# Ledger of designs, part 4: VHH binders against p49116

Target 1, 238 residues: p49116
Amino acid sequence: EGPLLSDTHVTFKLTMPSPMPEYLNVHYICESASRLLFLSMHWARSIPAFQALGQDCNTSLVRACWNELFTLGLAQCAQVMSLSTILAAIVNHLQNSIQEDKLSGDRIKQVMEHIWKLQEFCNSMAKLDIDGYEYAYLKAIVLFSPDHPGLTSTSQIEKFQEKAQMELQDYVQKTYSEDTYRLARILVRLPALRLMSSNITEELFFTGLIGNVSIDSIIPYILKMETAEYNGQITGAS

## First folded at step 9 (VHH)

Design kc66
Fold by OpenDDE, fold request of step 11:
Structure kc66 (fold): chain B 238 residues (1-238), chain A 119 residues (1-119)
Amino acid sequence: as target 1 above (238 residues)
Amino acid sequence: QLQLVESGGGLVQAGGSLRLSCTASGNDYAMGWFRQGPGKEREFVASISRSGSYTYYADSVKGRFTISRDNAKNTLYLQMNSLKSEDTAVYYCAADQWGRYQSPNYDYWGKGTRVTVSS
């Protein structure tokens, strides 16, 4: 069979809401995050192997890994998003909640640690200078993870993950022949994604926009959304 | 589209030093320096990753040239020491849009700056 990914899957361009406000409010943060989420889901949908799994399996797969995909997206788009500024704004908003005694001490600690982990992960990826191809393959490896509970077609998913890993290995060997251990340095960052709570991520980035609706519940709709419709929303046409 | 503008070229004596600059309209790129001498093909000189964590050099300039960048200023540098007559060339800065610091194909190029080493 042909390769899992092609050059068309390397492009990952996030368009930020415009204009950027002087004060990063909850709406701006949620809108930015939503655009990244949509972009990530539609990227997955553009992969023929993903399509081959069928709608039910696709939905289950994305439900299982959306937080990891989203986090990789944050890392990849950190500069265009001004992620450090967004995270600082989130912390500031949380301070208001803290002052109002709406959160327990333990919860505050959990949330702050999560924010720290996100920032640290993105910083580490930036220092590694992960390129667009490597991000594409890493996202594919994360997407086609067979070790999530409740998945069907796990054998096929595993095959796709192996293919992604092999293609990444070949790419790194070919492109970065002088960096013998680059592949290992990249792959050892993946476990950090599993330590991040999807619930906390959802709370930090999406609660102001979607209300009480869960990311889990909207994933099927995002995956069915037409690309033209998505693009229209990005450009403000819809 | 990324714009690249080289500067700092000029006449220098053998054994001398020169620092080239490349101003970019953006900083989200892996970047490199190339040169083309008279009657020669364009050749790789040095490259640097987005963050600057990784640098690579042609064997002919290793130990003499240093590539660096200031992302806050969107500027790429090439410090050239112990210059030789063979270093005479037009120097070009280039950028890879995918962030490959060992890029097989750079996407953007400057117009170049001339370096002439005498004696």
Scores: ipSAE 0.878, ipTM 0.944, lowest interface PAE 0.5, mean pLDDT 93
Fold by OpenDDE, look of step 10:
Structure kc66 (fold): chain B 238 residues (1-238), chain A 119 residues (1-119)
Amino acid sequence: as target 1 above (238 residues)
Amino acid sequence: QLQLVESGGGLVQAGGSLRLSCTASGNDYAMGWFRQGPGKEREFVASISRSGSYTYYADSVKGRFTISRDNAKNTLYLQMNSLKSEDTAVYYCAADQWGRYQSPNYDYWGKGTRVTVSS
C-alpha cells in the first residue's frame, strides 16, 4: 500500500471573509469558523483511506473528532484568522451576556477556562513551530482514532492511525534529525485536545449557524457536499 | 508570491563583524541563510523557525553566527562575528512555505548580498 498522506494533503489554506470588519461581530466569527470547519471536513474527505471506510463510518468518525480537528485547524490557521482577536471579540460578546445575567457564575467560569485552554493550546503549537506536514499527520492521527465509542471498522481505523503515526515519525526523523525528542514533544500535545468541550466550542464559534443547528447534525451534509460547493463555501463565492 | 530582499553586505576585515538583513513581504515562513563562495557551490548557513523558537546552524559558523528575526518588521537577520576569509561569499535569504526550519527545499530566494572578508 502507498502512503496514507501525500503532498496534496499538506496544503491547508483558509480564506477569511472579506472585508474584515472593524468590529468583529458574531456573524464574522461564525462565518470564519464555518469556513475552517468546511475546510477540515473537505481535507478529511480528500484522504483515500478515509473514503475507504465508507459513508457511515466516515460520518461517525468525524462526529467523534470534529472538535479536535477544528482545534488543530485553529492552531494551524491562527495567524491568518487573527485568532487572538477573534477570541478577544468572543470574550467581549460574552461580557454582554454576563451583564444581562444570562449565564451562571459556574458557566461563565467554564466558558472562560475553555477559551483559555484554546488560546494556550494554539500558543503551545506556535511555540513548537509545527509545520504543515506535521499538522497534516497530527490531523490524520486525530481523525483515525479508534477509541471513540460506537465506531465500526475499528481495526481498519487503527491501522490507518498507525500508518499516520509511522509516517509522522519518519518525517520528523528525517526533517528534524538533530531534535531526537521532537516527535514525543509534538505527540504529547494531543491529549490537550480531548480536554476541550465540543459543546462549548460550538457555542463560542457557531452560535446562530444555520438557525442554531448542531455541528453534529450538519456533518453528514458537509461530507456530502460537492467539491465545487466546498470551494464556494471556503472562498465565500456562493 | 513571497519577495525577499537582502542587505548589509560589504567589505570587512578578518575578525570583524557584520549584520545582514533580509526583508520579506510576509512573516509566516521558516527562513534561512545560504552562501555561495567563489568557485564553490551554494551551502547552508543557518535557519530559523517561524516563531524564532528554533535555530539551526552549519558547523562552520556555529558559535560565530546568530540568526534571528523580527516578525513585526518582516525582517530576518544574520549577525556574523569573528569573520574569516572563508566566509567570503554571496549570502542569500530563503523561505520555506511549510514552516520547516530544516527545510529540504526552500521555495523562495532573494537575489543575495555580497560579503567580502579581507585578511
Scores: ipSAE 0.798, ipTM 0.904, lowest interface PAE 0.6, mean pLDDT 92
Fold by ESMFold2, fold request of step 11:
Structure kc66 (fold): chain B 238 residues (1-238), chain A 119 residues (1-119)
Amino acid sequence: as target 1 above (238 residues)
Amino acid sequence: QLQLVESGGGLVQAGGSLRLSCTASGNDYAMGWFRQGPGKEREFVASISRSGSYTYYADSVKGRFTISRDNAKNTLYLQMNSLKSEDTAVYYCAADQWGRYQSPNYDYWGKGTRVTVSS
């Protein structure tokens, strides 16, 4: 049956909206985040092991892990996205919301703590210089997580996760043979993904995309899209 | 596609020093230096991760050469000290699109800059 991932699954090219506005705004941030979301979903759907689990299982898996995949995508594409600039613009907006009395102090504190955790995660991944192959395997480990509530086929999902872990181990040992602890340093980053709130991610990055409809509710539609439709959503090209 | 342009090569006396530069059209790559001496195969010299946090050196240059980068200027450097006649080569800048600081192959290459170390 062969390897879990092929070289086609390593490619992860995010293209930013053009032209860039003079000041970052909600529309630019939403479009940028939407492109990353669709790129991430296209990536997941392209994996033969994922396809083999069937459509209901696919929907359940992605509903459970989309925020973790999205967060890994943010870390992987942080430079291309100018993520630090986007987060700074969001922080400034939050400060103005306090000044204009638009949000509760408790909510703003929650959101700022989430931004800090996201920045810390992205910085830790950058410090490790995680490569494109490593990101692909980490995303696969996250995607095939059998421990989410309500999943069926958990035995098969667990076997795919173990295969992703073995392939990452083999890759790291072969590629970075002089770095004895690289695998361990990489894997200890994954628990931080469970600290990321999908609700807050939606608020930070998707305010203009879906009104108040959750990403969870649109996952079945995203997964059923044809490849040509994905390409349109990823690039915005007509 | 990524453009890589080396500079700083030249003639230098044995025991001397030379700094090579490589300007790139982007900085989201792991990068390295390779060299090809007269009648020899191209060989690895040094590499550096995307952020600059990790470096790796061929045994023949450890302690004498230092790889570094300035991501604000999209520039890779190779500081070569205590040069020997066997360091005479064309030096190439290379980049790995996948960000591997110990890459089995590199995707983008410069045209090279010649370093000649005289006796």
Scores: ipSAE 0.575, ipTM 0.831, lowest interface PAE 1.7, mean pLDDT 88
Fold by ESMFold2, fold request of step 11:
Structure kc66 (fold): chain B 238 residues (1-238), chain A 119 residues (1-119)
Amino acid sequence: as target 1 above (238 residues)
Amino acid sequence: QLQLVESGGGLVQAGGSLRLSCTASGNDYAMGWFRQGPGKEREFVASISRSGSYTYYADSVKGRFTISRDNAKNTLYLQMNSLKSEDTAVYYCAADQWGRYQSPNYDYWGKGTRVTVSS
């Protein structure tokens, strides 16, 4: 019985659409987010423990956690994505919608609170200087979450999560032996991910999708894609 | 490909101070300083996290050297105080692509800047 993750699962390299437009627009934001989503799904599918759960369990698991994986990806890639600039552009758009009376005050409040929570989460992760190995283990802990309703094979999923937690603990203790509280500081950030709404994430980042479909509905097709198709979607060269 | 260029080396008397700089083509890396003295293997000196919030020092330089960074200028610094002849070395700037401020190995290296401490 081997480790849950290997060094190949640490690689998480996002490339942005080129060139970056003078003014950020829905197409650039949606393309950037789509690349991150496909990178995240490709990462999850590459894990042997994930493959061992079987196709139906895999699909159910990713449907339950895709937004949390995506949010961890945003935090990990926030600098290369210029995420603060993207969120500022979205806020400006929301302010225009208020002036034009196009959205309800309750919806705008809900979306603004989500943006604030997302910014705070990403900033807290950056302040902790979470490294690429730590992100890989945190994503595995989130992926193998057994407490989502409707999942099967919950016992096996829990065992994989415990293994990810053990490997993170061993990694942090070995790598940062003089930083006694690092593991605890990292783990207390994870509950914030459950506060992130997939519905609002779709509105913020995926408004340009054709066919008016939810991310939840396309996950089975994403997970079945060939590696070459993934690479095309990750780089936009499909 | 990250590019690292050190500067600030030179001759200094024992007890004196020098400040080394390393300019980088990016700032999304954990960074470190290493040195190689005459007839010795390269050794770790100090490291700093991507944000600058975490630092780590070799015992031989703790209390005398300070690592810092200015991410707006993509520049890494090493302030060296109370210099000893044992600090004579070529000093190298290094970067870890995974963001580990206590990295077991570094991916990118500068060409080095020479520091000579005279008695």
Scores: ipSAE 0.608, ipTM 0.840, lowest interface PAE 1.5, mean pLDDT 88
Fold by OpenDDE, fold request of step 11:
Structure kc66 (fold): chain B 238 residues (1-238), chain A 119 residues (1-119)
Amino acid sequence: as target 1 above (238 residues)
Amino acid sequence: QLQLVESGGGLVQAGGSLRLSCTASGNDYAMGWFRQGPGKEREFVASISRSGSYTYYADSVKGRFTISRDNAKNTLYLQMNSLKSEDTAVYYCAADQWGRYQSPNYDYWGKGTRVTVSS
């Protein structure tokens, strides 16, 4: 029985659309988000334990946690993405809708609070100076969460989560031996992910998806996509 | 593609001190120092997080070496005190975009600077 994750799972390279426009339009934001989503899901797929759960269970897991994975990805890739700029652009785009009275006051509040939560979470992660291994293990812990409704093989999922947690603990103890409470500080950030609405995330980042296709509906497709197809999509995307 | 250029190497007497610098073309990387002595394999010396808040040292240099960075200047430093003959090596600056502090697999490497400690 080998480790849940290896060094190969630490690599998490997001390639942004190029060139970056002077004005971040909806298309650019959506494309950037899509790339991150694809990367996150294919990262999950690259884990042998994930593969061992079977296609149906895998799909269910990703459907349950894609927003959390995506958010961790935002935090991890915040600098590469210029996340603050993206979020500002999103707000600016929303302002147009607000000015045109297309959104209710309650909805505006919800959306703005969500953006705030995203910013705060990413800032908190940056402040903690989370490294690539820690992100990988956190993503694994989030991915292998047995407490989502409707999941099968929950016992096995729980085992994988425990393994991820143990490996994270061992890593932190070894790498950050002088920081006794680092593990706890990192883990206590995870609850914040559950406070974020997947629906609002989808609305903010993925509104430009052609045909108004939901993230839930495309997850099986993304998970079945061959790596070559994914790479081709990334290189062909503008 | 990140470029790394080391400087500050030279000849120093045992018990002396030396400060190495590494100029990088960017600062969004975990960074580290490695060294390769004569007839030896390359070994880890020290690493530092992106923000500089966390550092890691090889046991052989703990208490003697200090790694630091100035992100505004895109510069990595290694303060080496109480130098020993066994510290003689070519010192390499390295950067990793994934923050793999426990891995010797860094993405970018400098050409190295030679440090010689005489008895």
Scores: ipSAE 0.027, ipTM 0.519, lowest interface PAE 3.5, mean pLDDT 90

Design kc66
Fold by ESMFold2, fold request of step 11:
Structure kc66 (fold): chain B 238 residues (1-238), chain A 119 residues (1-119)
Amino acid sequence: as target 1 above (238 residues)
Amino acid sequence: QLQLVESGGGLVQAGGSLRLSCTASGNDYAMGWFRQGPGKEREFVASISRSGSYTYYADSVKGRFTISRDNAKNTLYLQMNSLKSEDTAVYYCAADQWGRYQSPNYDYWGKGTRVTVSS
């Protein structure tokens, strides 16, 4: 009945492994990405509306949207993460793989196109100077997406998404009252998130984590993980 | 905790120009300038988004003042032209941690730099 998000849900503070190495490696990239993933999943878990959907619905919802939430997180934290440097290192690695003939040309092309679309998305969000409140509402809109197959309680999920949209609208209108088209400019960016392949995201950012399991297989464990365990994972070797 | 240090204040003849600077310990903030004249409340002057793409000005300074930033140097600027005696104030640098370039309040504040405009 109250607001979908409170000020506590605006906070989204990513802590990077320190120090950033002179030469990026798979371990640093995977640890950085894992921290963002855990932060994103626990952000979602902290929302009362999400909690109200129940454990099975929660898991299904996150499985359906984790890549979009992760991509929004990349855009929001791009400066803190030095994402441009990470992506440049990945591109250089891919170019070396071509020279050594370790990957097919078609796969490399597919991955490079994904990187380009990711950079374009992050740049467009930066150009709009999306603020922390706007990111929180955009993540909520993405999280409460009722159009994914296999979801239960889709009517309730749709109501939560509509509430997130209304709260974003109210926020933008009140905060940026003389910028009449800001809401429209922001919302037009969301469809680009569907261009992001979860398979390629796993290959780009999670190769050191993913042995014989995918991100969607570990989501139930991440969602059940106590905050103390999560913090221990971050402050330890991961 | 973000640190903000203003500089560039001083005495200027009416009609003259002055450039204020604010050095910050980071650049991932929307920022702004406020001022407090003698016996007056602190008032908004100008603000700028994190990237610098969006600016907003109080009506009293539009066309005369220009806010800008250099994110490589973590520095915020206020170029003040066509100064009037009513612009006499202590000018404060401020930052919003949430990136709102039209913020209802600011989280971090500098100690201020004094600008005096002589007639």
Scores: ipSAE 0.550, ipTM 0.825, lowest interface PAE 1.9, mean pLDDT 87

